# Designs tried in a protein design chat: VH-VL binders against Large ribosomal subunit protein uL10m (mRpL10). Part 206

Target 1, 224 residues: Large ribosomal subunit protein uL10m (mRpL10), of Drosophila melanogaster (Fruit fly) (q9vpl3)
Amino acid sequence: RGKINIQRPKAPHYERARVVAVTQPKYPELPKAKSCFKTRAERTQQQQENPYNEIIAREVRNWLDHSRLVAFFHLSSITADDIFRVRVQLHKQNLHLKSYGSKIIEQAVKNTRYEAIVPLFHSNHCIVFSPDPEKTAALLRIVRRVPQMVLLGGIVEETMLSRNQLVAYAQMPGLHAVQAQLVQTLSQAPGHLIQQLQAHQNSFVQVLDVHAKNQMNEETPKST
Below, E stands for the ipSAE of ESMFold2; O stands for the ipSAE of OpenDDE; V2 stands for 0.75 times the mean of E and O plus 0.25 times the DockQ between their complexes.

## First folded at step 13 (VH-VL)

Design gk19 (from gg9 with heavy chain I50Y; framework fv_anetumab; at its last look DockQ between E and O 0.38; V2 from the best seeds 0.00; counts 0 for: pae E 4.0 > 2)
Fold by OpenDDE, look of step 13:
Structure gk19 (fold): chain C 224 residues (1-224), chain A 119 residues (1-119), chain B 111 residues (1-111)
Amino acid sequence: as target 1 above (224 residues)
Amino acid sequence: QVELVQSGAEVKKPGESLKISCKGSGYSFTDYWIGWVRQAPGKGLEWMGYIYPGDSDTRYSPSFQGQVTISADKSISTAYLQWSSLKASDTAMYYCARSFLYWGEFDYWGQGTLVTVSS
Amino acid sequence: DIALTQPASVSGSPGQSITISCTGTSSDIGGYNYVSWYQQHPGKAPKLMIYDVSNRPSGVSNRFSGSKSGNTASLTISGLQAEDEADYYCSSYTSYSDPFVFGGGTKLTVL
């Protein structure tokens, strides 16, 4: 009794195969829910002016107007879990990670001082908002460890900064430290000037004294 | 300079309560996580939990959940680890350590607090 | 208890290069680039030597390097010195609820 190879069933007899082929119920192709196969173009077109877009645009404007630090990032392939992890950490530093559609951003910044940011939003992106510009260093420290987040640029104190400028800003001592340094430098400037002025005067006096001594020595008649 | 200074060695009996401390200095205490790590004699490092002093967000390792309490007083830049009832098995060196990220590394460590529980 | 697996001991002669392995799973070392290495001398607190798989903190010798392949992270110490004799622990992020797991530790002996 030949071992029935259950893994490779013998092809049915030609006649049986024909009958099976003809009797196979043609199940109507389940109507491909048109909604599942919407082309990228259709998905993009159906972003009809959803009244919700206006609300979201308003939210974006509000964030922009109340933030002293705004950073723009490109997002590469990142998991929801990873985003959540970063969000939590950013939040601890009073940094707020948000993601908006490009169209929403465009709508939000149209005819505003922020219109220049629109070109940054061509792909998957996220924005970090903060009321505290001193948190720039913390932000960069966090996102450097997230390779999926690529810094594109930012706004600090209403000034648009490139990626490099933002990095440089983060490396600067705090405003108070810089102010303190400036005050110290300014306070030292008069002292240095006075020292330099006094040095020249002292040098002049020394030269005059030497000259006077030489004249006195010349006037001393060689008593021979 | 960043420094974590822990309270001194403790000798206790089973059933006694204990609270040990870790004081941070040289940095913004509220901007970093403070974790506690246990090391039993001759054993490895075990993460117990950590706290974010800025908002007192506290998380525990499942193994230590309910066994210890982690707290912080940001006004004096101090984190605490406490037991309500010590066991002999709690005999260990306890380290506090700083981490900027809750998924990050511990970059600065305290000197450790030796807790001995003996009947 | 989910622990990372390290060899119990490794030994080398002065001037040699040694490697300590740390093996985890796809949920920790394999899933994230958040591997750290700590050096601990007897009676001392651990010291961070490597973070994020391969980065050295300030003040750490360039003799220490880290790498990762798959679920295994490696610490390499080049130009082995007597002062390198210590216990070494790896660590990795695992999950939001349990962010830190340590390896069992490796005792390095300089022969």
Scores: ipSAE 0.721, ipTM 0.867, lowest interface PAE 0.9, mean pLDDT 87
Fold by ESMFold2, look of step 13:
Structure gk19 (fold): chain C 224 residues (1-224), chain A 119 residues (1-119), chain B 111 residues (1-111)
Amino acid sequence: as target 1 above (224 residues)
Amino acid sequence: QVELVQSGAEVKKPGESLKISCKGSGYSFTDYWIGWVRQAPGKGLEWMGYIYPGDSDTRYSPSFQGQVTISADKSISTAYLQWSSLKASDTAMYYCARSFLYWGEFDYWGQGTLVTVSS
Amino acid sequence: DIALTQPASVSGSPGQSITISCTGTSSDIGGYNYVSWYQQHPGKAPKLMIYDVSNRPSGVSNRFSGSKSGNTASLTISGLQAEDEADYYCSSYTSYSDPFVFGGGTKLTVL
């Protein structure tokens, strides 16, 4: 909105702090009574996960509140170096690549109009946030060279769009007013759009299962 | 209306410095990489490096790392290719070209700047 | 040390289809690597004809098509015309990394 959003998504100190926060156990106090069945590390990690879930959910809520474009992707296996390079290219276009657990997404969208997005996060995923809905074309142009990121759908101007609707939105000629008119025209039955997103997700999982079975049944000959 | 206009041809002696320019117009200059491509007379194309004028992020081909300097002035929508000490082997046509992705497609090219280095 | 191999020259008569190959290794062309093709007339800057293996930019004739199989990319020009006579360069790029390379070029002659 009228706030600088960079301070929260800044990679150097924010991502480093986030990694440190989830990997450092709190120093446990000495046991008051004999600990029969759980270690201090197990108790400390349980405590850390509970407080971190609320903090991270607030971060997701903040991203949703300040983003006029949100895109959801299934994320296949990709090296850390490759996903880092994609993140850098996205960031140059004010597109911010993030990933969160399903429980955190559920907490973040609780009591909002976006509660229906939670099923999208049952598989490995990532989310791209941006305050700039005109960057949808740039997003798809970048991701087209990243086969590990498969578009599931998105939110533009607070309207949920299916994969096909988001692609159509991105392909329209560039005036923001024209793109806003398309989004208004497409915002008809939000429940129907979520069911279409779920159906695409189910079809995607089925295609992956068929490919995995075919790959396991097909053996590459070794040279003799 | 996308256009890349390069500075004029140069005739130099070995050891001299040189800075050539590439001015972009008709698009958001800071949203695209500018790449530099060399073509020696009668030879093929060689990429030299890229710059993203929006934040001055600069990448060099390993063959040209430390041999040239790539820079940009986003206030005048201009990218530069610079030598501190020219060699006769630097005689070539130098193109600038625009790419949305730094490893990607060069969709618009400048007219080229012929640099001749003779001794 | 990426190297892309193109034939030095190809030729064809008007109306024919011709194919220019661009061969690399699995790290150059294979896997998730992408290929672009450029046309360069004498004394002119190169022009992008095909990007990402098979996509045509706006303004490029559908007579030009691209494909990839294994470690070889191909540019096919159907309905060959005199104006197609030029040098053609392939380039390879990975999804995420340097280096970007050009092939050695292929001179197309229209007989």
Scores: ipSAE 0.308, ipTM 0.649, lowest interface PAE 4.0, mean pLDDT 77
ESMFold2 (binder alone), look of step 13: mean pLDDT 88; pTM 0.918

Design gk2 (from gg9 with light chain Y96W; framework fv_anetumab; at its last look DockQ between E and O 0.57; V2 from the best seeds 0.65)
Fold by OpenDDE, look of step 13:
Order: structure tokens, then sequence, then C-alpha cells
Structure gk2 (fold): chain C 224 residues (1-224), chain A 119 residues (1-119), chain B 111 residues (1-111)
């Protein structure tokens, strides 16, 4: 009695195999959710102008228009918790950390003076906004301790600055300090001018006095 | 120059309340955190808590939560550490220190306030 | 209470180099580069000597250097001087809820 190999069942008789093949219920292939197999191209094309994107784009524009300091960062792999911590710290300095998609940014800055920033957004990025350009130093101080945030550049007082220029700007004395220095310098200028003017006058008077003394000495007849 | 000046030494009895102060000068008081650090006699440094005077955001070490109150008056650039009821175990030197970052270093320190609680 | 571990005492002769270790965990020293070192002379407030593992504040001697490997941070003092005799404390960031932890301190004696 041949050991029924349960692991390799003998192929059914040809006739039985035919019947089984014909009677096998054709289960309709579950419609492969077209959505799961969308090609990268289809996924990118179907980004229908979501009304929501327009709203966000408007928000971005508002931030850009009302910010005197804008800094652009590449954001490498960072945890949500770490981002949160940085955000809180920045917020306390009146620095607002935002992250937007590249498409949204492109839409937001299209046909605006900010269109030049679009090439900066090729990967994961974040933007820091501030109404206070004097906070540039504070911003750099904070983000230097966050290796996941790489400074790409920024906008300060409507001027686009490179990374190096932004760093240099942060090292400059505040506008008020510079203004104060300027005022001080300007206030000293008249004093120097007066001193120089007076110096010339005094020198002239001295020369005249010497001349007068010499004339007086020549007019004193040697009383023999 | 950045300076933190703390209030003078205190001698108190158990059960008494106490409020000590730390006044900052030479910098924007509202832009930096002020931390409090305890040092018991002959012991190490213990972080107690920290406050951001700009918005009064206050954080406590779990060991000191509910035991002390940290506050600040930004109008006079002063931070405070307060006890409602002192214990003998509160006898220590207390330091205030400035930090720019919540997770940062303490770059400037006050001179310390010695609190002695004795029956 | 999570405390960083420091040797209780370290000693060295003038001109020597000494190293003070600070050992934590992967959630503090091992997880972040936010290690600081403080010097405290008797009866004085602590002074910041090193921040962010290896950075020196302005006015701190270049004889002081910091490093980190794994869960251990190290303070190295080169060219040991009598004035270096003090207590040294390490500190690290740990978590958002409890951001600061100090080491137990190390007494440095200059022999």
Amino acid sequence: as target 1 above (224 residues)
Amino acid sequence: QVELVQSGAEVKKPGESLKISCKGSGYSFTDYWIGWVRQAPGKGLEWMGIIYPGDSDTRYSPSFQGQVTISADKSISTAYLQWSSLKASDTAMYYCARSFLYWGEFDYWGQGTLVTVSS
Amino acid sequence: DIALTQPASVSGSPGQSITISCTGTSSDIGGYNYVSWYQQHPGKAPKLMIYDVSNRPSGVSNRFSGSKSGNTASLTISGLQAEDEADYYCSSYTSWSDPFVFGGGTKLTVL
C-alpha cells in the first residue's frame, strides 16, 4: 500500500484535471486600486491645484511680506521632537519656523520679487521668519547648535543674502548701535572742524604777532 | 558687562517663607533663561528650575516641582526663587545663572545666596 | 535622579595633563552634544569652562579642552597650574521635561 505522499499529491487523472480547471471559480480579480499603482508621474501630475495649496501659498506670501528677516535652511533628518524644541526656542526670540512644500513655495512666490528663492527648495527645507532683523545673530546662535539645520541664505531688509553674507550681517553691530556711532561721529566732526579752523587762525595770529614784534624791534632806534 | 546680582544671605527658621532675588544687568533680560541651582554644603550642583522672563515660561526639575516657586519681574530685570515653608534640608547655597538656550549652558552666574534654616 | 558619574577626585602635578571623565547614558551625553563643564573654586560661583562638548567661552584658557566618546565626556586640563585646583562639574541636556543634569563633581588637587 504505497505511502500516500501528502506533500506531493499525485496529479489528478487528465479528465478530472480538465473538469477541475473548468469548474474553478473565476474570482474577479479585486480591482487593483488604481491609486496604489499610480506611477510617480501620475502622482506628481494629480497634484491638482488643491484650494488648500492656494491658502497656504497666501500664508507664505504674507510671511514674506511682513518679515524683515527670512532665513532658508536645508533640513536633514530630524525628529519631530527636536524640531519642536528648536521651534519653541526660536519662537521665544520672535523667530517663526515654518516648513512648506516646494510646490507651495513656488506658487507663493510666482511673479513676485521673491521668485529667486525657488531654486533653494529642492529638498526638505524650512524657513525662519522674523519681523526683527536684529534677531539674525540670535537665529544663527540657535541653529548652530542644530546640525540638522543647514543655513542656505536669507533675506534681510528686502535684500537677498548668501549664507556668508548673512553670517557677516549677524556680526555687525545693530542698526541702532551703528546709528548711534554715526551720530557720535557726526557730532564730533564739527568739533574737529572748529579745532582745525581755530588752529589755523591761531597759527596765523601767532605769525602776525611775531611779525609785529619784529617790526617793533626794527623801529626801536638804537639810542646811541 | 553681563552681571547677575543675587540678594544677601538669609537666616530663617523652619516653617518660614522666603523669597530670594537675582537681578540681571548688561543684557536683554527677556531674551535669556534664568536657572536656579542649589548646592548643599559640601555637596554638588543641583538644577532646580528655569524661567524665561520674556513670557514667564517656567520649568522645574522633578525633584523641586511643588517645593519652590520660580518667578520673574521683567520690568526690573529680576528673577525670584520662593519657598512657602522652609525646611532644615533647604539649607544651601542658591545660584542663579543665565542661559540663552533652554538646553544650553549657563554662561553667567550670580554670586550665590546662602540660605540657612535652623531651628 | 539621573546623575552623571564623575570621579570623586583627581590629582596631578604642575605642568601635567589631567583628564576628568563624565559618564552618562545614551539619553544624555550619548544622545546630544550639549555637554558643559564648570569650574568652581571654594566659596565661589561656578564658571563655565566648556560648552557643547568642546567649545571654550571667551576668556577661558586654551589649556582646557573637552571631548566626547560614546556616553562619556572628558575635560582635559593641560599644563596644570595651582590655580586649576577646584571642583569641576559636568552637565548635559537630557530631555525637554528635565533639560539639565549635573555630574557629582570632581575635586582636582594640584600636588
Scores: ipSAE 0.659, ipTM 0.837, lowest interface PAE 0.9, mean pLDDT 87
Fold by ESMFold2, look of step 13:
Structure gk2 (fold): chain C 224 residues (1-224), chain A 119 residues (1-119), chain B 111 residues (1-111)
Amino acid sequence: as target 1 above (224 residues)
Amino acid sequence: QVELVQSGAEVKKPGESLKISCKGSGYSFTDYWIGWVRQAPGKGLEWMGIIYPGDSDTRYSPSFQGQVTISADKSISTAYLQWSSLKASDTAMYYCARSFLYWGEFDYWGQGTLVTVSS
Amino acid sequence: DIALTQPASVSGSPGQSITISCTGTSSDIGGYNYVSWYQQHPGKAPKLMIYDVSNRPSGVSNRFSGSKSGNTASLTISGLQAEDEADYYCSSYTSWSDPFVFGGGTKLTVL
């Protein structure tokens, strides 16, 4: 029993789009010094591809808007069967493996602070999205066992992180768990214990601030 | 501390049904695969199948497909191996073991459940 | 089903080094670096000794090491001790339908 993912396969929509493009040809208007002559097949392919770019860019924007974790990988040569088993394992952890062309990524991140990620997608790549930033440790644990995926960096809670910063983030306790421990201790604790827990929380916040600041400095080269 | 605790030894007759259990503790039960491994007396290890309790995704070795049922109850952190009709050839030690990855290794094992099927 | 080939038995004296082989195909040991080794003493559950060809879990002696060449993986035990006497099994990923294929096992005897 075959249930086809509407986001995939692309072949049925591609074939229907090709038929539509053939029935609605673009009559060439004469551009300046460039050629105004195109074959029927070239016009059909050009028209066929354009209508779907915006749909795919909207998909990328939707993933970016609803993901608190985004990780970028260089993808070496890998068989379809091997990437499939990795995708299945990632999905069990609410981690969603995707690939998109650089043009589509550029359209999706236009007018956002994430515009700097576009150069990562001029080579073979993949992206992992998740609504769960606490799954960063699980992601790294999985991909350590997948040599074809090489971590480049990521976005956590709308903050750009380098590879090393993302790895360091994955090793920290969750902010919610630290806050919960503080509240519990205050309900039972003498004054010096409260002071000790506040210092621990402040140290954790300082580490996150340093990672965010280092990410911005690393990704924004000085032009002076 | 990660622990897998299996149900006790069983002595059964051919044709009887049986369900043995494997309870996991000390880790997130729904984030790991639980596999079942058979070892006949004096013989080697054979992988029977595996389940991901988080979504009940269940896979069987081709050698054991249709001969057993693997299931899990994530509310009590327990996986099961079940026969509808035991044969004398089912006499073996049965281990449960966990793996983080479908292509990984079994890092923690239960103590084993000896199943004896004889007239 | 597909089995990995191990020698049935191997022996050595205390203090010696011994190697146990595990031979598969280009579709499993040759194609992947997901080889593991298990030690099993009589009446006990197996214990993971090596994973990913050559990595040791915490608590496993550095006398145990793993490697592979082509389609053959190897477990090497240096400085043999009496407690090393056990059965040893290799395992590898082969395919989605057979992700945990075991070798036939090797009985190690310490003379």
Scores: ipSAE 0.699, ipTM 0.857, lowest interface PAE 1.1, mean pLDDT 80
ESMFold2 (binder alone), look of step 13: mean pLDDT 89; pTM 0.929

Design gk3 (from gg9 with heavy chain I50F; framework fv_anetumab; at its last look DockQ between E and O 0.16; V2 from the best seeds 0.00; counts 0 for: pae E 11.1 > 2, placed apart)
Fold by OpenDDE, look of step 13:
Structure gk3 (fold): chain C 224 residues (1-224), chain A 119 residues (1-119), chain B 111 residues (1-111)
Amino acid sequence: as target 1 above (224 residues)
Amino acid sequence: QVELVQSGAEVKKPGESLKISCKGSGYSFTDYWIGWVRQAPGKGLEWMGFIYPGDSDTRYSPSFQGQVTISADKSISTAYLQWSSLKASDTAMYYCARSFLYWGEFDYWGQGTLVTVSS
Amino acid sequence: DIALTQPASVSGSPGQSITISCTGTSSDIGGYNYVSWYQQHPGKAPKLMIYDVSNRPSGVSNRFSGSKSGNTASLTISGLQAEDEADYYCSSYTSYSDPFVFGGGTKLTVL
């Protein structure tokens, strides 16, 4: 009694196979949703100047204009949940993570001082905005722990910085600390000058005193 | 230098309320999470929850949700852990610890507060 | 309760290398590189030894190293010393709603 191989049913007899082949209902091919098969070119072309894009572009401009710290990141494969997690943490530090399309960015920065950033947006990118440039260190500390975010560069106090420059900036003492140091240094400068001036005067006086003492000793008649 | 200083040991009876404190110094208190960790005698570490003093965002472990209240006073750089009604099972060492990241590590720890609940 | 699994105890002789394992799931250790290790001496607070799987904080000996494979993180202590006798705990990020979980702890004895 041949074990009925359920996994490999015996091919039907030739005649049966022919009948089955002819009687197989031709199901109309489900209309391939044209939207699912849009070529990359079609997807890129249909980004018609949507009034919506203008609004978003305006938003981007507003962020750029009101931010003293802007950092640009390449975003590799990351889950929405992970992005959300990072966003929350950044927000705690008054750092605002945003993601915009390259076209929107291009539109937003066209004919502005920020036009130089357009080449940074070739793939998936995100931008971090902050009104506080002192948060640069905090930003870098956070994103270093997120391998999916690769720092490309940034803008600090209206100056475009490379990745390395931004890292260096983050390592510098805060502006207030530097200012305080400067004030301290400046406040010490007059004191040092006075000390140096006084030192010369004091040295001169000492030499004069020694000279005077020597003269007095020479004028003391050896009372024989 | 970064330091977390916790309040002293507490001896309480079941049913009593308790509030213990953790004071941070040497860093910006509002820029770091403060977590609470329980360690029962001879047992392991249990994360209870943490608070971000900057905005008072507080998260609890599911095991401790509703059992304790975590709060902070940023004006005095102090975090709190409180019970409305203590149980004998609350007898443990409680540590506060600092974390920069929501998903990060606890880099600095308090010395611990021993809470003893006995009849 | 989602807990990371550690051996209860490990032992080694001075100068040896020992490894402590911490096993989780794909939703914690396997999903993220946010594993930390803590050392706790008797009667003292825990001390951070490793963060983000393999990074050492300043002041931590280079004898301590961390690694991860799959759902298992490992703490390796090389050149074992008497002072290394302590309890060791691993931790990991798990989820947004429940961000921290500790392992059960491992008692290291230096023989």
Scores: ipSAE 0.847, ipTM 0.935, lowest interface PAE 0.6, mean pLDDT 88
Fold by ESMFold2, look of step 13:
Structure gk3 (fold): chain C 224 residues (1-224), chain A 119 residues (1-119), chain B 111 residues (1-111)
Amino acid sequence: as target 1 above (224 residues)
Amino acid sequence: QVELVQSGAEVKKPGESLKISCKGSGYSFTDYWIGWVRQAPGKGLEWMGFIYPGDSDTRYSPSFQGQVTISADKSISTAYLQWSSLKASDTAMYYCARSFLYWGEFDYWGQGTLVTVSS
Amino acid sequence: DIALTQPASVSGSPGQSITISCTGTSSDIGGYNYVSWYQQHPGKAPKLMIYDVSNRPSGVSNRFSGSKSGNTASLTISGLQAEDEADYYCSSYTSYSDPFVFGGGTKLTVL
């Protein structure tokens, strides 16, 4: 029954150590750029600093390898509720919204022809993956109601497309084979074909008629 | 060949129940929202609600909340609009429509179902 | 209090260009609010003519164009033809959880 001031005791260092141990970080800090010359300690730190980068980069590589549609977006500030709604709507169409650090993307695409996409990830971004390239129209339908997601471009059937090329691809109805043939045509002369498609709607219909006989059925008049 | 085919015209009395249908074909029925739109005789279009047949997520216009039930049976690619007790004011043409984009872009419409509620 | 106001009727002569307006009562036609336009001939279901303010679906003539400025969207029909005589409705929504709305409709008469 002695009077001691225990109502608000300071935590022992042991208790702080227990809290720290329970809350150990599961993700290393993002790597910093290193100079051309490194000490032994810096080399060891670089190896240890980002052990999860390789695991996550392998995940990104797996998504790239198994996705016939990949779309890249700049992401402005957006509420958690809004991005959750977008992710749910994308998932209903077999479209998978993900975000990765730029270093992880760089590791994932290193020594591939997609290495040129790395600059797209210097700003805040997100990526949509899908095995279904015919879902490109559905993707654009959903994200057009989300001005915080600005389309930068994409990959369809392992071919890089600019924003305008991807939009043009999405506007073409038809079977997967017809869409793949049009992507091949866009890749051969991407700037020329996109300009031609946008300037000549009848040319677009004609290309579709040639490549999708069974679907279009009707002939469109040629005015030129 | 996307097509929405609605059930035939209905003549009913006040107080009766009614369930009309909209069958989708030529596309993946579970991947697109289906909307119901009312048009009273000589009047404009009124949105009633949407359903996503893949998981039955359903949204109602505030003007129709509690007055109708929207449902779908994905096994037969069919959406439904249902009244438990019809009123004379329910006399209208009812359209189902597929949303191309998530709301506001009804790209394919059914032919309409005329519902007449009279004594 | 979400509403879209359209003129009750408009008219034009064949070959002329006409414009149908659709004005929100507030910020109903804003950055999130995508506008669509529908054509409805008597006794027929509506047909989508314009989506996302200015885009034409496949099979819609390039004589139809859409735009918006401030709180007003516009449907413009150039080279007016007799078959353009119909009712025209605008529509809009603000987000996934907000109400979808149609305008009151505009009867286009081709003189």
Scores: ipSAE 0.006, ipTM 0.465, lowest interface PAE 11.1, mean pLDDT 74
ESMFold2 (binder alone), look of step 13: mean pLDDT 88; pTM 0.921

